# VH-VL binders against Cytochrome c oxidase assembly factor 8 (COA8): the designs that were tried, part 31

Target 1, 167 residues: Cytochrome c oxidase assembly factor 8 (COA8), of Homo sapiens (Human) (q96il0)
Amino acid sequence: APERGAERRDTAPSGVSRFCPPRKSCHDWIGPPDKYSNLRPVHFYIPENESPLEQKLRKLRQETQEWNQQFWANQNLTFSKEKEEFIHSRLKTKGLGLRTESGQKATLNAEEMADFYKEFLSKNFQKHMYYNRDWYKRNFAITFFMGKVALERIWNKLKQKQKKRSN
Below, E stands for the ipSAE of ESMFold2; O stands for the ipSAE of OpenDDE; V2 stands for 0.75 times the mean of E and O plus 0.25 times the DockQ between their complexes.

## First folded at step 20 (VH-VL; framework fv_pabinafusp)

Design D6 (from B5 with light chain N58K; at its last look DockQ between E and O 0.69; V2 from the best seeds 0.00; counts 0 for: pae E 2.3 > 2)
Fold by ESMFold2, look of step 20:
Structure D6 (fold): chain C 167 residues (1-167), chain A 122 residues (1-122), chain B 112 residues (1-112)
Amino acid sequence: as target 1 above (167 residues)
Amino acid sequence: EVQLVQSGAEVKKPGESLKISCKGSGYEFTRYWLGWVRQMPGKGLEWMGYIYPKDEDTRYSEKFKVQVTISADKSISTAYLQWSSLKASDTAMYYCARLSDIFEFSWYMDVWGQGTLVTVSS
Amino acid sequence: DIVMTQTPLSLSVTPGQPASISCRSSQSLLYADGETYLHWYLQKPGQSPQLLIYEVSKKFSGVPDRFSGSGSGTDFTLKISRVEAEDVGVYYCMQGYQYPWTFGQGTKVEIK
């Protein structure tokens, strides 16, 4: 599942990230990473003369983005929860506390954590297979819609050119 | 079972306001466009306009743009057709209809409400 | 707006006999993508319309095989191979090609 590039706009981190597209933009905009999904949202341009087909394409793209954000937000939460549970279980088996003497969370070394990563990938394999299938299904559909919109625009230009030439 | 259930028949006088409803059930209400169709007594079907309930994005046929308001409340899976000032010529049967799946390229109406008869007489 | 013209406006058919309804558009409904956005609906007496055929010839779920659609460009036909009593009603063609979408004036099908 590819992530869209993670570049912050020219803003410094502040803990509260807000993005506002230009008021009269003619282009889609890519915003900063979402806090929970770590994905960069696309802010879609709505053309003044949007056809019903163009509208349907835009809604499909918006809803695919929402679906993708929801999946990765859920996976990030699941990853964090299962990571802490794994660390807790391994520390308990070793007879160690959940906190160091300094109050910091106790942790495992990289070799011990490799077992967690393997278990997480194995446990979530089926979920990621269905995600990949649905991701490709949605993106193939979007690609075909984009082709149809492109043909519609060309066709409309030809019809306007023919009408002017006939007058 | 996918269904659209409309509000009951209305009898009104010219100049009165009216809001009729269309409640969707058995499907994801916010994932489909919903349209309105008029049928005047003894006449055929006329397209009025549609709405996408998730964000209330609405489009009208020019014929009806000034005459009616289309709206929706996604929290109760309900769409509305509203007149601020009824005319006798608004006497008709009004249908709501669900448009085809967002993955379909064409626009057709696969589920229809039972209709709401609106009678406007002086 | 695209004008949709149906013929005949009324059709009386003996049960078991075929019926044919024509629909003509004022402009070609063949789109640049090779698809044609012409749909057929049936409104039975006292009922709301129901979808029969979409995109000229594709039967909607649950529609009997006796219904078929054909045509291209500006001329389209709905055929009922063997009319049954339950097929009585008004048939409408509709174009979903150019907004606003428009319907034909309807063809009333009745028995004898």
Scores: ipSAE 0.474, ipTM 0.767, lowest interface PAE 2.3, mean pLDDT 84
Fold by OpenDDE, look of step 20:
Structure D6 (fold): chain C 167 residues (1-167), chain A 122 residues (1-122), chain B 112 residues (1-112)
Amino acid sequence: as target 1 above (167 residues)
Amino acid sequence: EVQLVQSGAEVKKPGESLKISCKGSGYEFTRYWLGWVRQMPGKGLEWMGYIYPKDEDTRYSEKFKVQVTISADKSISTAYLQWSSLKASDTAMYYCARLSDIFEFSWYMDVWGQGTLVTVSS
Amino acid sequence: DIVMTQTPLSLSVTPGQPASISCRSSQSLLYADGETYLHWYLQKPGQSPQLLIYEVSKKFSGVPDRFSGSGSGTDFTLKISRVEAEDVGVYYCMQGYQYPWTFGQGTKVEIK
C-alpha cells in the first residue's frame, strides 16, 4: 500500500519580521505590514521598573498580536490558494487558457469572482465566528488590564506624593 | 492532568555548579509563569523569582538575583534553576510552581513540583 | 519588602475542634483595583505546598468546605471549622500585592 504522503500543510512561516526598534526608544514602535498577515507588528516598550501587572499586560498584548498575525497569515495564504484554484478550474471549464492571446494572466469576470467570495466566506464562516469571539475576549481582557495598570500608576503617584509631604 | 516534575536530589561540594530542572505537562507551558521557592531545612518558604517561558523574561528577588540563574526551554516545556558556584548555605529543598494564567491578575501558585533536595557538603 | 507575621507559630488541635490562624501584613494588601492579594498554602508533612485559598477567601479547587479565609487590609484569618487528621501540616500566608512575594513564617498544625 503506497504510503500516502502526508500533505505538508503549508503553514505560513512564523517569520514575524523582527523589526528591531532603536535600543533607546521609550515608546511602542509600529513596524511595516507583515508580508503574510498584512498586519503591522507593534514592538512594545518595556519601562524601567515594570510592575508585575504591567508585565502581564505587555505579555498579553504580545501574545494577542502573535495570535492575530498567525491567524491572518494562514487565512490569507488559504484565500490566495483557493482563489487561484477557483480561477484555474473556471478557465479550464470555459476551455480558456491560463494566459490571454496577449500573454496576460487570464482573469474571471466580477460575477464569477463574486461566486468565489460567497463560497469562501460561507466555507470559512465558522472559523471567522470563533476568531471574532476569541478576539473580543482577548481585547476585553487587555482593556481591563489597561484599566488596572492605570489605577496602579495613579495609586503609586499618590503614595509618592504623600511620602514627599511627610519628609 | 497538570503536573510539574522536578529533577532528582543532588549532592554537591562547595564551589561546584548545579542546574536543576522543572518540566511542565498537561497545560500550555508558554502561557503561565513559573516560579521558584526555596525551603531551607526546618524553615519556611522563600520566594526566589519567576520566568515567563515564552520569551524567558525573568524577575528575581533581590536576595537571589546574584546567586542563581532562572532559565527555560519552551521546546521541552522545562524551566531551570542554576548555580555557578554552590555554597553550604544553598542546602535546601527547591520547589518550582506554576503561577497564574496570563488572563489572571492575581499571582498565586496553583501547581507545585515535588521539590528537588540540594545538599551542599564538604 | 512586606513582612508577613503569622500567629500562632504552632497549634495543637483536638480532632473535630475548630482552628484559627492569623496572618498580619506590615502594610495594607488592598490593591488599587479593590482586590486583596493574600493567599494561603498548606504543606503537609513530606509533601510540596498546595494552594488552599487565594485572594483572602476564594477556595481553590478540591479544597474542603471546612476551610475558610477572611480579613481585610492588614489582618487575615484562616479558619478550619472541624480539624481532621489530614489537615496536619504547616500553613503559610503569602502576599501577592508587592514584588517580591513574601510568605509568613508558617503555622504548624498538629493533632492532640
Scores: ipSAE 0.835, ipTM 0.943, lowest interface PAE 0.6, mean pLDDT 92
ESMFold2 (binder alone), look of step 20: mean pLDDT 91; pTM 0.939

## First folded at step 21 (VH-VL; framework fv_pabinafusp)

Design F1 (from D4 with heavy chain S106T; at its last fold request DockQ between E and O 0.66; V2 from the best seeds 0.69)
Fold by OpenDDE, fold request of step 23:
Structure F1 (fold): chain C 167 residues (1-167), chain A 122 residues (1-122), chain B 112 residues (1-112)
Amino acid sequence: as target 1 above (167 residues)
Amino acid sequence: EVQLVQSGAEVKKPGESLKISCKGSGYEFTRYWLGWVRQMPGKGLEWMGYIYPKDEDTRYSEKFKVQVTISADKSISTAYLQWSSLKASDTAMYYCARLTDIFEFTWYMDVWGQGTLVTVSS
Amino acid sequence: DIVMTQTPLSLSVTPGQPASISCRSSQSLLYADGETYLHWYLQKPGQSPQLLIYEVSNKFSGVPDRFSGSGSGTDFTLKISRVEAEDVGVYYCMQGYQYPWTFGQGTKVEIK
């Protein structure tokens, strides 16, 4: 039996946004949409006295962002590929060329494209369900970290005020 | 199984450079911090610093900030501790340890390497 | 830095008897979220340190039920209800409240 060559799943290259925020910025920056995921990357600010908890929050946000970028880049690539294959297959079945007499790219009607979308959504339903589940888990974790970091910042400010009153 | 495997014992002279290693296995290396702990002969544990291997974000204890360099190569799941110029006072056991992941609020060391003995003698 | 002070520094215990180790911090380890980031490690003779207890009272995986941690604020205690020969080693408390992390001096537990 010929070893079916493992189809190298064309993983979308992790498009590291070339956006570099100004070095003296004291806030998070939002980059332009990534060309593969269409998601806008966030460049997180690093405080000079970043606490270990703030550092964990930053890393969790960064990892979650990269996870989202990779997921949507791959989904968009898969969608585009499968859509093109569907169009080509349907045109071929109709005895139509890939180009119209005017030289334009041949397209399918709205009803035929509705079939593609239904099939694509059905095929990817479980994948989207897992994504949504993991998205909620990650964002809940981030929210809890944000709450803890907010409390830490308040507590540190109170301690500093007490120390200044005692001197 | 989650393991940290350190490089073997080193015997060096004062002024020599040294780089010891700690290889992680059985877990997602880029999700956990790796810390370094010194133990001088017959003494207690001393925190040195940690690294986040994914982006090499490193934080030192002030005592060790100028004395050592912590680095990592995520491609081979390995962290490093290095000296540019060893001193006799650097004679100690050095442990790498895995710290809690990005989803844990607390900071503790749950997995330890076997240690690397560094002996610096004239 | 937070100073961690263990007492005693050495403890000789008869097998089957209880042991108690105290750890005191120079400041409260109570975090703003109500959690307390004190951990206990054991270093058996010729071995690497191992985690025993995290966050004052939570036993790490594989830690025997004879170990218990307690305390609040600045004062913490590790108890062994019945000391066994395998419990010989140096016990360390560690604070994870403020960077840098700091250890106690260690408490050497020996069998009589």
Scores: ipSAE 0.860, ipTM 0.956, lowest interface PAE 0.5, mean pLDDT 92
Fold by ESMFold2, look of step 21:
Structure F1 (fold): chain C 167 residues (1-167), chain A 122 residues (1-122), chain B 112 residues (1-112)
Amino acid sequence: as target 1 above (167 residues)
Amino acid sequence: EVQLVQSGAEVKKPGESLKISCKGSGYEFTRYWLGWVRQMPGKGLEWMGYIYPKDEDTRYSEKFKVQVTISADKSISTAYLQWSSLKASDTAMYYCARLTDIFEFTWYMDVWGQGTLVTVSS
Amino acid sequence: DIVMTQTPLSLSVTPGQPASISCRSSQSLLYADGETYLHWYLQKPGQSPQLLIYEVSNKFSGVPDRFSGSGSGTDFTLKISRVEAEDVGVYYCMQGYQYPWTFGQGTKVEIK
């Protein structure tokens, strides 16, 4: 039976996957899609001698994943709710029921649905604008930190080789 | 205004337990690491360890690893430094300090608490 | 652990004159990423420490222009171009290069 060493993602309201990787794993793990966000969480490896810089990178990656999952879980819920309300409203205007003769949910065609997408985007414009700004900020920072960590690791390997020759 | 407010001075006997606090305000408490620094009477500063309040990930200087416990309660923006059994050598001023946030790759302390004087004597 | 050594441990300065504090590390603080993790703090009498300079030479917000930092490798200097009465206190260098982070022993600055 595997041991679980990676931290579970949390803080999302009731929607975060409970996948737990094997203990003492030295690799990041990717879990199944989260129920509400539909994103696959990463379960990050924590080395025994993690440097402060490595810790910051891991936290930044973890928080970016959490932030992203929370945003899309909320947007998916809002989108689904408003989509059903829009369809319901348009079907009532046309004098139609919410169900087809087969009992399935009635829908609108692509041209009719285009009005919904336009309305949804305009209603949520500012929220998505802030998401995009923060997304770029986070991805730039992660890339920068990954470079810093890579240099740190190379440096430490070189110092160990040099020390071994001297000793 | 960004500030850290620590609990008041303590006078204790050897063997007693103690938990001192550091409350942050005016900033996103869970976005920054928070550290503890000891200053023994008439001496310089010593690094003790830090915590990331969001998930309570904690790291100690080896000297203090067994001697103290660092914790946090993010719901009230408060960090703690705790001893299970105080010694006379624990007599010192203890500072909490805000370290850099998750987006800053360097580590420095830009905001400090006022300090908590802990006196341990029989 | 990296040992940080400050000199002098105490100095008395005539008001308006320059002051210089040296900090030496037991090993280079220049890292492969090109950054040098050396910071300076001031603890004024009866107060908590405050950040003056980070990464050798970057003045922290609100720090007067008379303060400057310089150095590389193992040798670092904090300069005060014109010492004022408010500059009295104990100055500490700190390395953030290798954990555990360590401070110098402090330099007490007084006015003559």
Scores: ipSAE 0.558, ipTM 0.818, lowest interface PAE 1.8, mean pLDDT 85
ESMFold2 (binder alone), look of step 21: mean pLDDT 92; pTM 0.950
OpenDDE, look of step 21: ipSAE 0.842; ipTM 0.946
ESMFold2, look of step 22: ipSAE 0.524; ipTM 0.793
ESMFold2 (binder alone), look of step 22: mean pLDDT 92; pTM 0.949
OpenDDE, look of step 22: ipSAE 0.823; ipTM 0.938
ESMFold2, fold request of step 23: ipSAE 0.551, 0.542, 0.526; ipTM 0.816, 0.808, 0.800
ESMFold2 (binder alone), fold request of step 23: mean pLDDT 92, 92, 92; pTM 0.948, 0.949, 0.949
OpenDDE, fold request of step 23: ipSAE 0.860, 0.860; ipTM 0.956, 0.956

Design F2 (from D4 with light chain H39Y; at its last look DockQ between E and O 0.70; V2 from the best seeds 0.00; counts 0 for: pae E 2.3 > 2)
Fold by OpenDDE, look of step 21:
Structure F2 (fold): chain C 167 residues (1-167), chain A 122 residues (1-122), chain B 112 residues (1-112)
Amino acid sequence: as target 1 above (167 residues)
Amino acid sequence: EVQLVQSGAEVKKPGESLKISCKGSGYEFTRYWLGWVRQMPGKGLEWMGYIYPKDEDTRYSEKFKVQVTISADKSISTAYLQWSSLKASDTAMYYCARLTDIFEFSWYMDVWGQGTLVTVSS
Amino acid sequence: DIVMTQTPLSLSVTPGQPASISCRSSQSLLYADGETYLYWYLQKPGQSPQLLIYEVSNKFSGVPDRFSGSGSGTDFTLKISRVEAEDVGVYYCMQGYQYPWTFGQGTKVEIK
């Protein structure tokens, strides 16, 4: 019985863009768009005296970013694959080659492509609904953490001012 | 079921190295912090530090920062507590504990390992 | 570091009677978000610690109704309305307000 080669799921290499922000940056940095997801990665600043709450916020933002990158990388790959298959199938049905006489990649008209987009959206509707729900949940949590961290920072600044007035 | 399983009891001499383990199961290991707590014989609980296993981001109590190393292997859902050179004063029960999820604001420990007894004697 | 002070350090209670353990922090545990990060743990004889109460008064899952937490700022209390034999152990308060986390000395609860 031939050993069915384990299809190496090409796990999109987590090629986090090696954009290293300047070591002295006190701000988050935005990298170039990822080649798979087309999302710009954010390099999160780590404060020297990062509070546990700030750490949680940073981890939540990082995890949410990774989740988004993975979702859109996979979605874009699926979309590109299905789009190419659709184009090839339709061209074949029309008796057309994959290339024009000028050597350009043969394309479908806007109406035929509209059918593909409608079908693709319909097929992926539930997946997008789950994504949107989780996206809102994550962003709501992040926003709430950001509010708490902001309050913490204000409170710490006030405590430091009081201590400096008492000395 | 969510559980933490620690390595067995250790008997060591002063100056020896030791690495004890804590294996998580029944949950997403990389989503929760894991803490270490020391309990000396007949004494109370002492916070040592915690790790975020996903990226091994570790924070120590100042008392333990130079004494121990906390690490994790997320591939096997295991955290570690390590000594480079044991002292007789390191004789204690060591507990690992799961801290709250990344969506939680709190820092309570909801799941505990069974503990690892470390005895350091001449 | 925040110092947590428990009183008493030992308590002997008759079954069915109430028990009360106090925990005092060296500074207020009221956070900027309005939450108070105080926790109670029980370590039964020969067992690992277990969470009882989080944020002063919230019972953890599976904790009996006879346990209650109260307090504010620096002064906190764990109450057991009717002590049972299974409540024997050492109770610890812990602060989660400021890193590092710190425990009280523990209160040993015994049955008379």
Scores: ipSAE 0.846, ipTM 0.948, lowest interface PAE 0.6, mean pLDDT 92
Fold by ESMFold2, look of step 21:
Structure F2 (fold): chain C 167 residues (1-167), chain A 122 residues (1-122), chain B 112 residues (1-112)
Amino acid sequence: as target 1 above (167 residues)
Amino acid sequence: EVQLVQSGAEVKKPGESLKISCKGSGYEFTRYWLGWVRQMPGKGLEWMGYIYPKDEDTRYSEKFKVQVTISADKSISTAYLQWSSLKASDTAMYYCARLTDIFEFSWYMDVWGQGTLVTVSS
Amino acid sequence: DIVMTQTPLSLSVTPGQPASISCRSSQSLLYADGETYLYWYLQKPGQSPQLLIYEVSNKFSGVPDRFSGSGSGTDFTLKISRVEAEDVGVYYCMQGYQYPWTFGQGTKVEIK
């Protein structure tokens, strides 16, 4: 679970701004949930003096977000389609129509639907297992790069302090 | 096989424009940075700049920032190096090279194009 | 910019003899993570450059065992334990520590 993507407690600016900039801050910002994936996208800040390593970290985070959004959008679509197909198939084997006599969409009871959920989880187990492995690979890489960037920034501050004292 | 194939040698006059190409194959073009290196006749290698083809995020060495334009077309896995007005001092061999991918912390160049000789003379 | 200085600029070697190329940077290449971003490239006659060594001492895939890299801080060395005819060309060190990345002037290795 990424904590860096969370909105800060103090999201309201302390002063009044005539510009109302969309970012409010020089930090990353979390947007509203995506319609199809239900994931909250991170809006990444691009610093003016971005180093090559900082750039690489930002690209990795952006691409991981895109990968994750695509996966869950596809899974949500697959879930919806397979659910409808399962209901249709079970209604057909029972000799029932797709609509009730009142015209409402026919459905299955909770016990009947439990079979669908078991089958869906079983069918998609391997796909989710590979997703979890790739998710961990990406997040470990991101964490590793964040550490390197943090050390780079400390080094740069120390070098700047030494330069100012010697000048 | 991973390879970078560059466009052929060019003979140009001062003031002419030029766009040379570097086509990548055998790898995921948009996940690796791609750089350009100049070698003037009888001289060593000079770093020019790089591009991330996925979003065309480009960075130049200060020496080359106003001299050339680096671009890419990810739909055909091709990067470009371009001059709007060539000078005689642009006479050199130009290499493209694949830098590391998004998961590597280092910035070495492991695959190089064959080079494009650009000659600018009367 | 970090200046990379190679010595010698030219080296004529009897086949089978060792060769040593020095590369010096104008500031330390030791990064905060303890890694040193120093690379060696070889450009054989009429060819494009090829990566030999990355991060001081790691041989790239397919590089013969007779090549080795060493050094730290500002002083780095490429050694060829027994020079062969195929080793002729120009050797370049490069720093990947601070942008813009920079090369040394090159060391031309010839057989005598």
Scores: ipSAE 0.498, ipTM 0.786, lowest interface PAE 2.3, mean pLDDT 84
ESMFold2 (binder alone), look of step 21: mean pLDDT 92; pTM 0.944

Design F3 (from D4 with heavy chain I102V; at its last read DockQ between E and O 0.66; V2 from the best seeds 0.71)
Fold by OpenDDE, fold request of step 23:
Structure F3 (fold): chain C 167 residues (1-167), chain A 122 residues (1-122), chain B 112 residues (1-112)
Amino acid sequence: as target 1 above (167 residues)
Amino acid sequence: EVQLVQSGAEVKKPGESLKISCKGSGYEFTRYWLGWVRQMPGKGLEWMGYIYPKDEDTRYSEKFKVQVTISADKSISTAYLQWSSLKASDTAMYYCARLTDVFEFSWYMDVWGQGTLVTVSS
Amino acid sequence: DIVMTQTPLSLSVTPGQPASISCRSSQSLLYADGETYLHWYLQKPGQSPQLLIYEVSNKFSGVPDRFSGSGSGTDFTLKISRVEAEDVGVYYCMQGYQYPWTFGQGTKVEIK
């Protein structure tokens, strides 16, 4: 049985945006859109006295961001590839070249492209459903962590005020 | 199965360097913190510090901050504890342990390595 | 650092009898969210520590029903309803409320 060459799924390189925020910034920074995912990366601020809970929140946000970047980078790559293959296949079936007489890239009409989009969405429906489910799960978790971190910060401020009143 | 496998026992002299290892298997290594715990002979457990292997973000107990270096190689799912210069007082059992993941609010150690005995003698 | 104080430091128990270990923290371990981050570990002779109870009262997977954790604020208790020979070891409480994490001194449980 011929070894089916493992199709190297061209995984989009995890393009960590080379955007480096200023070292003295006390805020989160938003980078330019990533080339593959088109998502804008966030560089999270690290407090000097970051609590373990704040650290977990930061890591969860970072992991969720990387997960989103990787998903959309791969999805956009797949979409672009399948779209190009569809166009080429349809043009070939029509007996048309890949270029018009004017030398422009030949395109399909809106109706033919609608068929591609419908087929693509249908084919990727389950993938998008799983993505959406996991997206909600992650964002709910992040929201709960944000709530707990907010409570922690309030509590720590209250303790510090009590200690200052007792001295 | 989730496991942490540590390097074997070490016998060293004072002033020597040492690096011991802890390899994780059966789970997503980059999703969990790895902690180190010291146990001196006939003594209790002492927290040393932890690392997040994905980005090597490390936090030490103040007692151990200058004494040891914690590192990780995520490519081989391995964390390390190292000394630049061992002392006789470093003679202990050293445990690595997996801490709760990024989705858990609490910090506890659910999986432990078998321990690495480090003996420092003249 | 939060100091964890266990009592007793040694306990000799007849098989089938109950055992109780106390752990006291120097500060309240009640978090702002109402959770309490106290954990119990058991180190059996010649073995690595293992998680027994997390967050005061939650049994870890595979922990027998004879183990129970209770307490609030600064005072915590681990109970064994009926001590078995396999329960021999050193029990440690640990606080996960404030970094650095700190352990109790340990309580050695022995069979009479």
Scores: ipSAE 0.860, ipTM 0.957, lowest interface PAE 0.5, mean pLDDT 92
Fold by ESMFold2, last read:
Structure F3 (fold): chain C 167 residues (1-167), chain A 122 residues (1-122), chain B 112 residues (1-112)
Amino acid sequence: as target 1 above (167 residues)
Amino acid sequence: EVQLVQSGAEVKKPGESLKISCKGSGYEFTRYWLGWVRQMPGKGLEWMGYIYPKDEDTRYSEKFKVQVTISADKSISTAYLQWSSLKASDTAMYYCARLTDVFEFSWYMDVWGQGTLVTVSS
Amino acid sequence: DIVMTQTPLSLSVTPGQPASISCRSSQSLLYADGETYLHWYLQKPGQSPQLLIYEVSNKFSGVPDRFSGSGSGTDFTLKISRVEAEDVGVYYCMQGYQYPWTFGQGTKVEIK
């Protein structure tokens, strides 16, 4: 997404992106990654003569973006929290401190961390299964709406040309 | 059960303001567009406009665009139809109806309110 | 605006006999994707409208099998294979193709 007309490309985040599309943009814009979800938000263009079908597509895309960002923000927080708890619990079981002598965070080796990844995936399997199903449902719907909107726009252009030729 | 319950009948004089309501229940109110339909005495149905309650995005038919205001309060699952200055010609039955959601390509009304009779007389 | 014209405007029918209502649009309702956004509603005496048929021929949930819809382009038909007493009322077609949505004038169905 271009940053045409933006006064500043990036701002120091306070957990919030301060991106603003150009005032006369006729296109959707893709912003920087959200700190919590790691997903790039889309800033949707609203055409002056938006059709009811175009409106539905825009709402569906907006709501899908909100749904997706919320899911991954929550999962990223849960993953990070449970990872730290797992590491701390295993270090305590070994009688080890939470820091090395150099002050760096103590951690587990790759083999030891494999248990965490298995447990996390297993615990969250059903949630991710529902997410995948809903993701496909939403993206399938968006794809069909985009096709319908494209056909609507072509059809309207053809009707315009027919009227001009007959006049 | 999905329901739309409208406010009661109104008797008004020309020049008065009026706000009638339509409360949705039994479904996610913000997932569906909601429309308003007028039926003048002894006449057929006329489309007035719709609203998306989640963000109050509204669209009117040109006939009603200046005459009426459509709004919603999603916190209480209620939509409104409002006149700033009633005319005798506003005497009619007014229906709210649930339209389709974002996943449906088509626009149709599958649940209707019971109607609100508005009578405007001198 | 798309004008929807219904014929007849009034229909008296003997119970158990078929009824047919025509709806004509002022322009084709065929969308570029092959779908047609034409719907039928029934308003029973003293009641609000209810959806019968959506997208020409799809019966809405709970609608009796005796109702059917057909048509294409500009010409559409609602059929009742055997009219019952509960089927009396005013039938409306509606197009959801081009905004603003528009209704036909209505067809009043009565029992003889």
Scores: ipSAE 0.599, ipTM 0.837, lowest interface PAE 1.4, mean pLDDT 85
ESMFold2, look of step 21: ipSAE 0.523; ipTM 0.800
ESMFold2 (binder alone), look of step 21: mean pLDDT 92; pTM 0.950
OpenDDE, look of step 21: ipSAE 0.829; ipTM 0.944
ESMFold2, fold request of step 23: ipSAE 0.576, 0.583, 0.567; ipTM 0.825, 0.824, 0.821
ESMFold2 (binder alone), fold request of step 23: mean pLDDT 92, 92, 92; pTM 0.950, 0.950, 0.947
OpenDDE, fold request of step 23: ipSAE 0.860, 0.860; ipTM 0.957, 0.957
ESMFold2, last read: ipSAE 0.563, 0.576; ipTM 0.810, 0.824
ESMFold2 (binder alone), last read: mean pLDDT 92, 92, 92; pTM 0.948, 0.950, 0.949
OpenDDE, last read: ipSAE 0.860, 0.860, 0.860; ipTM 0.957, 0.958, 0.957

